# Designs tried in a protein design chat: VH-VL binders against Glycolipid transfer protein 1 (GLTP1). Part 16

Target 1, 202 residues: Glycolipid transfer protein 1 (GLTP1), of Arabidopsis thaliana (Mouse-ear cress) (o22797)
Amino acid sequence: MEGTVFTPCLEGMKHVKSDQGEMLTKPFLELCKTILPVIDKFGAAMTLVKSDIGGNITRLEKNYLSDPDKFKYLYTFVQVEIESKIAKGSSSCTNGLLWLTRAMDFLVELFRNLVAHQDWSMPQACADSYQKTLKKWHGWLASSTFSMALKLAPDRKKFMDVISGSGNIQADMERFCAEFGPFLHDNHKFLASVGMDDMKAS
Key: E = the ipSAE of ESMFold2; O = the ipSAE of OpenDDE; V2 = 0.75 times the mean of E and O plus 0.25 times the DockQ between their complexes.

## First folded at step 11 (VH-VL; framework fv_dusigitumab)

Design t6 (from s4 with heavy chain Y109H; at its last look DockQ between E and O 0.06; V2 from the best seeds 0.00; counts 0 for: pae O 5.1 > 2, placed apart)
Fold by OpenDDE, look of step 11:
Structure t6 (fold): chain C 202 residues (1-202), chain A 124 residues (1-124), chain B 111 residues (1-111)
Amino acid sequence: as target 1 above (202 residues)
Amino acid sequence: QVQLVQSGAEVKKPGASVKVSCKASGYTFTDYDINWVRQATGQGLEWMGWMNPNSGNTGYAQKFQGRVTMTRNTSISTAYMELSSLRSEDTAVYYCAREGYSFGEWSYHGMDVWGQGTTVTVSS
Amino acid sequence: QSVLTQPPSVSAAPGQKVTISCSGSSSNIGDNYVSWYQQLPGTAPKLLIYDNNKRPSGIPDRFSGSKSGTSATLGITGLQTGDEADYYCGTWDTRLSAGYVFGGGTKLTVL
């Protein structure tokens, strides 16, 4: 592989915002898609995470494609659904965006842990990341299932060898966290401003 | 005072259309959705649809899809509900009611102001 | 018939307490705030409770609302003759074809 598994992500981040600084739907969803191959490298441990991300991307993409002009900007989904009284629905784009953002929170935190704590095992890094992000939004059953899955994480050294490619994986992980984090922050800030950032799983 | 005042009683033949008006006063018309609810004699409340006076966007109950049109004139703070292809089963009292939403706290505040109702009678 | 289920009637003597139940599903009561409406004979409905348990101004505290899971309850204490009316629960349904739904209504008789 030329570069690292993060190369597509790093390139995609350059196009997420408009000239006016607004989050663009298509580039953001495309960016999120680039993380799916990275998740696959974790194996069975990240099956649930991948499902969350992939499913929500699909949901948002389907709606985007129904009217690309109307949904050019990411937060239009939320505004439209609030007006239509469907924002809290289990199949809503609002929930899709929220849980996509939360899933990405988990991943960004995971890679932050891997970068910051060279002495941590993969299970330790995963558990800490989950505790700081997704866990508080999950019910007991979901939390238990998720935690169990994370225990199946691959060996840290083996994993790093797989994702390094020909590039500098440490540098790419750092850059990924630094540049992707702000997007997630913006999503949360907006969702919170309209009372949609603290919804839990039904 | 905040109030919704509806147009007067209507008598229509089957197949005709009826347009009921609802004039708002005492508050900012564009800040609240307008709902339309009807009630046949001795029956319960039946929701017909909503209209946002600011955007003009609407949502209709499936039962009335294709037959109901909700509009507004913001310059005179008036909402309209038109029901076409009238049938005897459409005989009822029709109400307009406003409902607000609070951004930042995710709350719909119920239909807190109602019109006095408009009786629509459909008979041959 | 109605999406939300209410008892058709309840009755009690003046001064007593009554409760009216409203049963729904996850897509309506589960997902959204519940409102209660009072309709006196020959009048338009009046908002009695909103956001599950809040009272509009002018509504006495002997009226209360609660929600648990997919069910809601209206409570009336110190029943008065003037409380004789029809009561409706209502909420939004967040299915793809979103709409507002009412209960079938409950007739309250003061004995």
Scores: ipSAE 0.026, ipTM 0.661, lowest interface PAE 5.1, mean pLDDT 92
Fold by ESMFold2, look of step 11:
Structure t6 (fold): chain C 202 residues (1-202), chain A 124 residues (1-124), chain B 111 residues (1-111)
Amino acid sequence: as target 1 above (202 residues)
Amino acid sequence: QVQLVQSGAEVKKPGASVKVSCKASGYTFTDYDINWVRQATGQGLEWMGWMNPNSGNTGYAQKFQGRVTMTRNTSISTAYMELSSLRSEDTAVYYCAREGYSFGEWSYHGMDVWGQGTTVTVSS
Amino acid sequence: QSVLTQPPSVSAAPGQKVTISCSGSSSNIGDNYVSWYQQLPGTAPKLLIYDNNKRPSGIPDRFSGSKSGTSATLGITGLQTGDEADYYCGTWDTRLSAGYVFGGGTKLTVL
């Protein structure tokens, strides 16, 4: 592998915002797609996380393609759905964006843990990240499912070997967290400004 | 309680159009996407497209692009699929199905409720 | 042919177990939840399995689903003559963008 598993998403970061700082739908979704191979390196432990992320990307992308000019800017999905009073609906793009953002929060915090705590096991790093990000939004069933998935977590040493490739994995993970985190924070800031950042599991 | 009830069988000539209705009951119609799926005799399921009942947004399978229109009337909780320029190959049973999610529970329900199907026969 | 590959038919005796495979790619089965649909003769399809391995209310636990990599499997134990049907896997495909894909279907015969 040339570079690390993070190389494609680090390249994608450059295009996510317009010159005016607006989050662009297509580049943002393409960036999110580049993280799916990174999730694959966790194997079976992250099957549900990957499926959830993939499903929310699909939700947003199919709606983007229905009118690409209208949905050029990511937050337009939310604005339109609030106007139509369907932002909390079971198939809403607003929920899709919220839960995609939350799942990515979990991954960013997980990689922060791996960078900052090289002596932590994979289950410990995952559990700490989950506690800080997703757990408050989940009910007992979702939390129990996550706990069971941790039993399938890969050995940390083997995982780090797989994701390193020929590049500097420490620097790439740090850069991923430093650049992707702010995009997720911007999503939360917008969602909060319209009262859509506090929804619990549907 | 949750139901999708479709309009009755249709017989059409080649070149005509058909419009199939799908009436929802027992749930909030605008909360769920509607998919349309068809099945020729002895064949598998073929996805045609989706429609969001609130916005009216649609996405069509490439095969049907330009011939299919999916619409709705939210005041009567009814979805519609119109297929134009009919050919004998369009003879099939046409289904509507709703698509559901349970956000935040690691859950996606797929097409969880289906209509009974509408037989469309295209013959010269 | 179909994006998701299933065997065209399987058969087994009452009381036995059968499995039905569904092979896809990273952009569909790999990235998305897999559903299974049962279509009894002369009826509409019915959701049988969702979330790769969960059963809707009313589906007996002798039906099971699993997913590994880019493949999914439907398992049926304790076969009954009433299980004779066509079975389809289905999922969204991220590469196809706004495209739902079904497997070609598997006819289960209970001898």
Scores: ipSAE 0.347, ipTM 0.753, lowest interface PAE 3.8, mean pLDDT 88
ESMFold2 (binder alone), look of step 11: mean pLDDT 91; pTM 0.940

## First folded at step 13 (VH-VL; framework fv_dusigitumab)

Design u1 (from t6 with heavy chain Y108R; at its last look DockQ between E and O 0.39; V2 from the best seeds 0.00; counts 0 for: pae E 4.2 > 2)
Fold by ESMFold2, look of step 13:
Structure u1 (fold): chain C 202 residues (1-202), chain A 124 residues (1-124), chain B 111 residues (1-111)
Amino acid sequence: as target 1 above (202 residues)
Amino acid sequence: QVQLVQSGAEVKKPGASVKVSCKASGYTFTDYDINWVRQATGQGLEWMGWMNPNSGNTGYAQKFQGRVTMTRNTSISTAYMELSSLRSEDTAVYYCAREGYSFGEWSRHGMDVWGQGTTVTVSS
Amino acid sequence: QSVLTQPPSVSAAPGQKVTISCSGSSSNIGDNYVSWYQQLPGTAPKLLIYDNNKRPSGIPDRFSGSKSGTSATLGITGLQTGDEADYYCGTWDTRLSAGYVFGGGTKLTVL
């Protein structure tokens, strides 16, 4: 592999915002898709996280493709659904964006843990990230299921070797966190401004 | 018991329209998309489109653009597919199918629940 | 011809194993989850495999799925007469206006 497993998503980050700073639907979703191969390197432990992310991407993308001109800007999904009083529905694009953003928060925090705590095992890094990000939004069943999945976490050293390729994994992981984190923060700021950042899992 | 129950068989003449219903029970109707899929005799499955019962939003296969309309009535948990300007080539069994996923939970994908099918025959 | 390519038929004896291939492109199988559907004669399709390789409750583990690049494979071991059916792969395709695509179907004969 040329570069690291992060190389495609680091390139994709350059295109996510318009010249005026607006979050663009198509480039944002394409960026999210480039993160799926990174999740794949965790194997079975992250099957649930990958499925959740993939489902949220699919929801947003099929709605985008039904009217690409209308949904050029990512936050238009939310604005339209609020006006129609359907944003809180469990199948809404608003929920899709919220949970996609939250799942990506989990990944960013996970990679921060791996950078900052080279002595932590993979289960420990995952559990700490989950505690800080997703756990407060999940009910008991979802939390228990995640705890069981952690038993399948890969060996950390083998994982790091696999994702490095020919590149500098430490630098790329730090760049991923530094560049993707702000996009997630912007999503949360917008969702909070319209009262949609506080929904829990059912 | 999660199930989708469809309306009965229809016989139509070319140029007419048909509207097939799909009644959901055993789950929260507005939480899952409904897909419509058809199958002509001896042929494979052909996807026609999806409909979100919460929003009423739809996406149609290019082949059916302009001829298909998918709607719902949430008060009776029922989805509808209407196909207009019928041709003999539209003779098929029409299925509704639920798309299985859930935001904020550990999701699963695929059309996990199917209606029994509605035969539509177009002949003169 | 269908966007996803499957062999039109496959056969094997009871107790044997078969595989059914499904070939697509980066915009469908490459980027999206693959499902497999079983359709017994005269019945509605039934979800057999979801998310590339997972089984719904009630599907025995002799049914398996896998995905590599732009191809997916359904595996069936311990063939039984009751497995005679049409099998379809399916996935989303982002290059067809919000479109779901099925393979052309594979008729399995247990002889």
Scores: ipSAE 0.249, ipTM 0.740, lowest interface PAE 4.2, mean pLDDT 89
Fold by OpenDDE, look of step 13:
Structure u1 (fold): chain C 202 residues (1-202), chain A 124 residues (1-124), chain B 111 residues (1-111)
Amino acid sequence: as target 1 above (202 residues)
Amino acid sequence: QVQLVQSGAEVKKPGASVKVSCKASGYTFTDYDINWVRQATGQGLEWMGWMNPNSGNTGYAQKFQGRVTMTRNTSISTAYMELSSLRSEDTAVYYCAREGYSFGEWSRHGMDVWGQGTTVTVSS
Amino acid sequence: QSVLTQPPSVSAAPGQKVTISCSGSSSNIGDNYVSWYQQLPGTAPKLLIYDNNKRPSGIPDRFSGSKSGTSATLGITGLQTGDEADYYCGTWDTRLSAGYVFGGGTKLTVL
């Protein structure tokens, strides 16, 4: 493989926003898809995370495909659902976007930790990332499940060797964090602006 | 009791249309997607599409694009699947199945409730 | 022609253990939760396993599910005559078509 496992993601980030600076649904979802293979490198420890992200991607993509023109922009999901008073529903795209964003927060923070703290073990990095992101939104069962999964985390060195490829994994991870973070921030900012950023588990 | 009850058997001629109904009860109809799955005799399950009763959004398998329409009447908690331009190969049992969503609990529920099935026979 | 691949049939004697494999790709099994469905003869499918390894209420612990990579496995221990049925794996696909995909089904015969 040319580059690292982040190469597709790094390329995808270039197309997430329109010329006017609006988040595009399809490119954003495609971008999120690119991280799934990276998650896979964590093995069994991140199976649920991967499936959850995949599920939320699928949810949003399903609805996007129902009317691509209507849902060209990512936040249209939320706007439409708010207007229809269904944004807080158990099947809403708003929730899908929120939890996709939160899951990605976790991943960004995880890789941020891996970059910033070379001395941290994988479980430590994961736990810290989780605490800073998903944990506050999860119930005890979900949190406990995650904690158990973390026991299956791969060795840090071995993991880094696997994802490094032929490129500079450190640089790519830094870039991933630096460039992906702002997208998530924008999502949160928008969701918060319409009162949808604080929804809890359902 | 949570259940999906489908309409009765249909016999159609080639080229005709069939509309199968699926009435939900025992749960909030708008909280779950409705999937449609068919099964020809002696064959496997074939996914046809999904419909969200809340939004009305739908997605169809490519194979049925242009021929299938999934709708709902929320007032009576009923989903509909209409298949047009029927062919002999459309002869099958058609199922509706609900699929729920969960957020923040590592779950997607799966298709946990199925209708009893509707036999559609297409013959000249 | 199913997107997910299952063995056409498996068989075992009562009390024995059987496993049914389901192989897919990164865009389906790899990316999404896998469900298993049991279909008894002449009946509608029944959800047997969801979220890779969870059992709905009423499903005995003899049934188990697992997922690894792009493959899923259904395990049945203590095989009973009543377990004779067709079993299907299924999941969503993250490809742009965003469709649900089933395996071809596995016929379980209890000898």
Scores: ipSAE 0.709, ipTM 0.894, lowest interface PAE 0.8, mean pLDDT 95
ESMFold2 (binder alone), look of step 13: mean pLDDT 91; pTM 0.941

Design u2 (from t6 with heavy chain S107Y; at its last look DockQ between E and O 0.03; V2 from the best seeds 0.00; counts 0 for: pae O 8.6 > 2, placed apart)
Fold by ESMFold2, look of step 13:
Order: C-alpha cells, then sequence, then structure tokens
Structure u2 (fold): chain C 202 residues (1-202), chain A 124 residues (1-124), chain B 111 residues (1-111)
C-alpha cells in the first residue's frame, strides 16, 4: 500500500470546510466514509461501531440528496430540525450527527491511546477508549455487547503492520488525531450551543 | 412482533389515483424510514421512494417524481403511498419496507421488514 | 434496464455451492453498503445479507456476502431445495435523484 491506511482520510480533511470555515455536508460525509477502511482493520471487534457509523452516514446522505442546495452546510440539518421541533426524534438528522460524532470520538481516543501508550494491548486501548467516550451513552445491554466485542481486537503488532503500508504510521496517526479531533469538537460545540449535545441512546 | 400490514387489493382505471396504507406495529414507528417498492408480474423490484415518519421528509425515484406522494399519520403508526395518473404499466404489487437501522444490540442497514404487498390493477 | 447487473438465472444441484454476482458503479456499490434479498415464490422479499457481508438473526452461515470495488457477490453453499427463489442485490446510489437501486434479480433453480 502507498502511504498508510490514513492517507485517504488525511487528504479528505482538506476539503471539509468552506473558505469561511463552515462545515460542508458532502465533503464531511465523504471524509467519514474514508474512515470505514480503517475500522475494517479491527475486524470483528468494530462490527458494531462500523454499522453505527455507516447508518448515520446513510441517514445524513439520503437527506442531503433530497435537497443538496438546502443542506450544503452540515449544521443546517440541525437548525431546520430545531425550528420544526423534531431535532430530538430518534430518526432525526440531528441525532444522526450526534451519534456519528460520538462514534468518531471513540476512534480518535483509541488512536490517541495507541500513540500515548506503546505498552497497551489492543483490547486494553479499545476498552479504555470505549469507557471514556461511548459507554456513558449506552444502556446495559449495548454496553455489555460492546465490551465483549472489543475483546476480539487484533494483536497490536500485527495491526500496526497491516495499517502502515509504505508510510509513517506514527506520524499519520498523530495527524489523524490532531486534524479530525477539532472537527469533532466543532460538531459538539455547535450541538451544545443549541442544547442537542446531551441526548441519550435512541 | 415487528410487523407492517398493508391495505387490500385495488382495481383502478387509467387516470385514477390509488393510496396504499402500511400500518406498523411492534416498534417505534418514528425511529425508522419507510421505503416503497413495487413489482410488476414476472418482473424485478423497483424502488419508488423513502419517507421519514419523524420529519415527514421524502426522497422519490426520478421515474415517479410528480406522480407519487408518501405521507404518514404518526398517531396511528401508518405510512401511505399515493400514486396518481395511473397507467396500465402501474399494475404491480406495491410493498412498504422498513429501513433496517437499530442502535444498541444490532447495527444494520437494508430493508429488514416488509409488508405483505398490495396488488394494484389498472385496467381499462 | 437495472442499474445493478445480475445474471438472470443460475442453477445447481442440492449440496453444491453457487455464487450470484451484482455489478454496479462507484456511486452505488463502490460507495455504499450492499444488501441481498431472497424472494420465495408468492411472498414478499426477505433481507438475507446486510452491510455487504452480515447475516440477520436466523439466516444460516451457508449464506455469505462480499464486496470488492464496484461488485458484490452472494454465496450459497450446501444448496437445499428450499433455496429456490429470486435473489436481488440492493444499495443506495449517491447520484442526485437516483435513490435506492436493485439488481434485476437472479432466479436460482435447484436441479
Amino acid sequence: as target 1 above (202 residues)
Amino acid sequence: QVQLVQSGAEVKKPGASVKVSCKASGYTFTDYDINWVRQATGQGLEWMGWMNPNSGNTGYAQKFQGRVTMTRNTSISTAYMELSSLRSEDTAVYYCAREGYSFGEWYYHGMDVWGQGTTVTVSS
Amino acid sequence: QSVLTQPPSVSAAPGQKVTISCSGSSSNIGDNYVSWYQQLPGTAPKLLIYDNNKRPSGIPDRFSGSKSGTSATLGITGLQTGDEADYYCGTWDTRLSAGYVFGGGTKLTVL
């Protein structure tokens, strides 16, 4: 592989904001899709996370395609749903954006763990990230299911070999966290500003 | 259990309209999109559009744009598909299908629950 | 006529294996999850495979799915007479006004 598994998503990050700093719907969703191959390298451990990410991408994308001019900017989904008093619904685009952002928080924290803790096993890094990010939003059954799935995480050395390709995996992982993290922070900042950042599982 | 139950068969003349209902039970109706799919005798599946019961938003296949309207009544957990200006080539079985996404125990996509189908016959 | 291309029919004997292909483009199979549906004679379609390669509860592991590039494949091993049905692939297409697309369907005959 040329570069690392992160190469496509690092390229995608260049396109997600307009010249005025607005988060663009289509480029943001395309960026999120480039992260799915990274998740695939975890195998069975990330089946549930991948499905959740994929579902929320689909929800946002099909609504975007129904009126692309209206939804050019990502946060417009939230603003129109608040005005229509439907933002808190389980099938809302607002809820989709929130859960997509939370799932990506889990991935960013996981890679931060791998960078910061060279001595942690993959299951340990996954479990710590889950505890810090997603677990507080999950009920008992979801939490039990995720905890068991994450124990299936691959061997760390083999995982690193698979994702490195010909590139500098340490540098790319650090860049991923440094560049994607702020986008997720921006999403949370906006959602919090409109009272939508604390919703629980649907 | 999770179920979609559709209204009964319809016989219509060209130029008329038909409105098919799809009643959901066993799950939270507003949590899942409803798709409408039709199938003429001996033919394949043809997607018509989706409807989000929470928002009422829809997306229609280009072929049906201007002739189809998808709506719902959330108080009775029922989705509707209305097809106007009927032609003989609209003779088909019409299905509603739930878009399969469920957070928590199971993450999945696809049309996981289908109604039994409603036969619409358009004849002169 | 179908955006996704499937063979119109396949056949094999009981106990054998068969594959059913589904060919599309970057805007559908390439970018999106693929589902497979089984339609037994006179019945509504049933979800058989979702998310390219996952099985709903109750679908035996002799049914499998895969995706590579712009193509998807349904595999069936240990064929049984009860598998005789029409099989459809389906996925979202991200082009404006395209929506969800199905393959043309494949009739599986066992013997």
Scores: ipSAE 0.239, ipTM 0.735, lowest interface PAE 5.3, mean pLDDT 88
Fold by OpenDDE, look of step 13:
Structure u2 (fold): chain C 202 residues (1-202), chain A 124 residues (1-124), chain B 111 residues (1-111)
Amino acid sequence: as target 1 above (202 residues)
Amino acid sequence: QVQLVQSGAEVKKPGASVKVSCKASGYTFTDYDINWVRQATGQGLEWMGWMNPNSGNTGYAQKFQGRVTMTRNTSISTAYMELSSLRSEDTAVYYCAREGYSFGEWYYHGMDVWGQGTTVTVSS
Amino acid sequence: QSVLTQPPSVSAAPGQKVTISCSGSSSNIGDNYVSWYQQLPGTAPKLLIYDNNKRPSGIPDRFSGSKSGTSATLGITGLQTGDEADYYCGTWDTRLSAGYVFGGGTKLTVL
């Protein structure tokens, strides 16, 4: 592999926003898709995370494809659904975007931990990331299940070797965190601005 | 004064259609959704659907899907509700009611202004 | 059958307090703000409470609303003869086919 597993993601981040600074639906979803292969490297530990991300991507993509012009911008989903009074529904695109964002929060934080804490084990990094992100939105059952799954995380050294490829994985992870984070922040900011950022798990 | 004024009483035969109008005044018509609610004699309120005058978007109760059409003419601040394939059980007073909502906090202001109601009688 | 459940009737003497309950589910009362409507005989409904506990302008503070979980309650203190009416709770149901739902209504009789 030329580069690292993050290479596609890093390239994808360049096109997420319009010239006006608006989040674009298709590029953002495509960007999120690029993280899926990285998640796969965690094995069974990240099955739930992958499912969440993948499922929500699918949800948004399906709706996008129904009217690409209408849903050119990511936040149009939310606006339309608020108007239609369905934004808080568990199957809404708003919900999808929120949980997609939250899942990505977890991943960004995880890799941030891996970069920042070279002495941490993978389970430690995962647990800390989860606690700082998804845990507060999960119920006890989901949290328990998630935590259990994270215990199955691969050995840090082995994992890093796998994802490094021919590139500099540390640099790429750092860059990933630095550049992807702001997108998530923008999502949260928008969602919060319309009262959708603090929805609980249903 | 903010008000909704509805069209007059209607008498229809089964199978016919009725179109009720609701004219808004005293406020910006496009800033509030219009809900339609009916009430049969001695019965409770039954929500039929909503229409956003700005976009024209609508949502109908499942019960009326395929039979109800909600529209608006923004130039005259008037909302319309058309119900087709009328049945005797459609005999009721039909109300239009405005409802505001806020994007910023995701709250509805309730249906704070109601029309006076339009009696629709369906009889053979 | 109404999606939201209300007692069919309540009664009390003038000056007393009454409460009207409204029971729903997570997809409606649980997820959405509740409104209450008063309907005097032969008139259109009137908004009493919106957003669970807020009063529109002109509604006296004798009327109060609250929500907990999947239930809402309308409170009326200092009951007056003019309060005799039908009361309806209502809220949006956040499902894929979102719609507004009313309770079955409660007839309040002032004894």
Scores: ipSAE 0.013, ipTM 0.571, lowest interface PAE 8.6, mean pLDDT 91
ESMFold2 (binder alone), look of step 13: mean pLDDT 91; pTM 0.938

Design u3 (from t6 with heavy chain F103W; at its last look DockQ between E and O 0.05; V2 from the best seeds 0.00; counts 0 for: pae O 6.5 > 2, placed apart)
Fold by ESMFold2, look of step 13:
Structure u3 (fold): chain C 202 residues (1-202), chain A 124 residues (1-124), chain B 111 residues (1-111)
Amino acid sequence: as target 1 above (202 residues)
Amino acid sequence: QVQLVQSGAEVKKPGASVKVSCKASGYTFTDYDINWVRQATGQGLEWMGWMNPNSGNTGYAQKFQGRVTMTRNTSISTAYMELSSLRSEDTAVYYCAREGYSWGEWSYHGMDVWGQGTTVTVSS
Amino acid sequence: QSVLTQPPSVSAAPGQKVTISCSGSSSNIGDNYVSWYQQLPGTAPKLLIYDNNKRPSGIPDRFSGSKSGTSATLGITGLQTGDEADYYCGTWDTRLSAGYVFGGGTKLTVL
């Protein structure tokens, strides 16, 4: 593999915002898609997280394609749904964006843990990240499912070997967290400004 | 007791349009996307498009762009698919199917409930 | 042509195991949930597997699903004559030609 598993993600980050700082729908979703191969390296432990991310990307993308000009800017999904009073609906793009952002929070914190705690096992790093990010939003079923999936986490040394490729994995991981985190903060700040950042699982 | 009940068989001439209805019962109609899938005799399943009953948003397979329109009437929990400029190759059984997603519970439901199908025959 | 590739047919005797493959790409099977549908003769399709490997209520555990890379597999153990049907895999495709894609279908014959 040329570079690291993060190389496509880091390239994608360059395109996410317009010159005016607006989050662009298509580039943001393409960036999120570059995370899916990274999640694949965790194997069965992260199958559910990957499926959740993929499903939310799909929901946003299918709605984007219904009117690409209208939905050029990512937050337009939310603005339209608030005006129509459907943002809290179970099929809303607002929920899709919120839960996609939350899943990415989990991944960012996971990679921060791997960088900061080289003595932690993979299950330990995953559990700590989950507890800090997603657990407060999940019900009992999701929490139980994640706890059981952790037993399938790969050996940390094997995992790090697989994701390194020909590049500097620690530098790329640090850069991923430093650059992707602000985009997620922007999403949360916008969602909070319209009262949509606090919904829990059902 | 969740059901999707479709309108009856249609016989059409080339160039006409057909509008198939799909009435939902036993669940909250606006909580689930409706997909339309067709199947010609002896052939596989062909996805035509989706419609979100809550928003009215749609997305169509590229093959049907410009010929298909998917709508709904939420007050009677009914979805519609209209296919125009019919050709003999459009002869098929047309299905509606609901599709949902459980936010934050890591569950995609698939197309879990299907209508019984509506046979559309196009001939002259 | 079908975006997802399935064998056209499979067969086995009652009580045996059969597997049905579904081969796709990173943008569909790789990125998304895989579902499997059973279509008995003269009926509408029925959801058999969702979320790659989960069963809806009422589907017996002799039906199983799995996914690895860009391929998915439906497994049927304890084969019964009532399992004779067409089986379809399906998934979303995340490329900018948004759409749901089905496999071409696999006819299962119980000998």
Scores: ipSAE 0.086, ipTM 0.667, lowest interface PAE 5.4, mean pLDDT 87
Fold by OpenDDE, look of step 13:
Structure u3 (fold): chain C 202 residues (1-202), chain A 124 residues (1-124), chain B 111 residues (1-111)
Amino acid sequence: as target 1 above (202 residues)
Amino acid sequence: QVQLVQSGAEVKKPGASVKVSCKASGYTFTDYDINWVRQATGQGLEWMGWMNPNSGNTGYAQKFQGRVTMTRNTSISTAYMELSSLRSEDTAVYYCAREGYSWGEWSYHGMDVWGQGTTVTVSS
Amino acid sequence: QSVLTQPPSVSAAPGQKVTISCSGSSSNIGDNYVSWYQQLPGTAPKLLIYDNNKRPSGIPDRFSGSKSGTSATLGITGLQTGDEADYYCGTWDTRLSAGYVFGGGTKLTVL
């Protein structure tokens, strides 16, 4: 493999926003898809995260495909659903976007930890990331299950070897965090602006 | 003063249509959704649907799907509810009520202003 | 019959506290903010509580709202004769056929 597992993601980030700076649905979803192969490298430990991301991508994509012109911009999902009084539904695109964003928060934080803390084990990095992101939104059962899964995280060195490919994985992780973070921030900012950022798991 | 003023009482025959108006004043008409709620004598409140004055988008209760049409004229800050194929059981007081449609974490989620009601009587 | 379930009636003496319950499901009360409406005899409903526990301006603090799970509760302390009315809970349902739903209403009698 030329480059690292992040190469597709890094390339995808260039097209996420319109010329006017608005989040585009298709490019964003495509971007999120590029992280799925990276998640796979964690093995069983990240099955839940992958499912969450994948499921929410699917949810949003289905709706997008039903009317691409209408849902050209990512936040239109939320606006439409708020107007239709369905934004808080568990199956809403709003929830989909929220939890997709939160899941990505976890991943960004995880890789941030891996970059910043070279001495941390994979479980430590995962646990810390989870504590700082998803945990506060999960119930006790979900949290317990997730925490247990994270204990199955792969060996750090082995993992890094797998995802490095022919490229510089440290640089790519750092760049991933630096460039993806702002997208998530924008999502949260928007969701918060419409009162949808603090929804808990149903 | 913020208020909703509805049109006067209506008497209709079965099968006819009725169109009730609701004129808003004292606030920006397009910033609030208009809900329509009816109440038969001695009965509870029954939600009929909502209309967003800005977009014109609507959502109707399933019970009234195909029979109800909610519209608005923004130039005169007036919402309309038309109910067709009237039946005796449609006899009720019909209310329009605004619901805050503001963006933000502290958004207002309640019907805070109600019209005075319009009595619609359907009888042979 | 109503999607939200309320007791048909409650009563108490002046000065006492009353509570009115409203039970629903995950798709309505569980997912959405609950509002309470007061309807005095012969008048249009009046918003009493919104967003589960917030009072509109002009509503005294004797009125309170709470939500837990799929149930909501309206509390009225220091009951006054003027509180005699019908009370309705309401909320949005987030199902695909989204709509607003009311409780069946509770008649409050001040003894």
Scores: ipSAE 0.023, ipTM 0.639, lowest interface PAE 6.5, mean pLDDT 92
ESMFold2 (binder alone), look of step 13: mean pLDDT 91; pTM 0.943

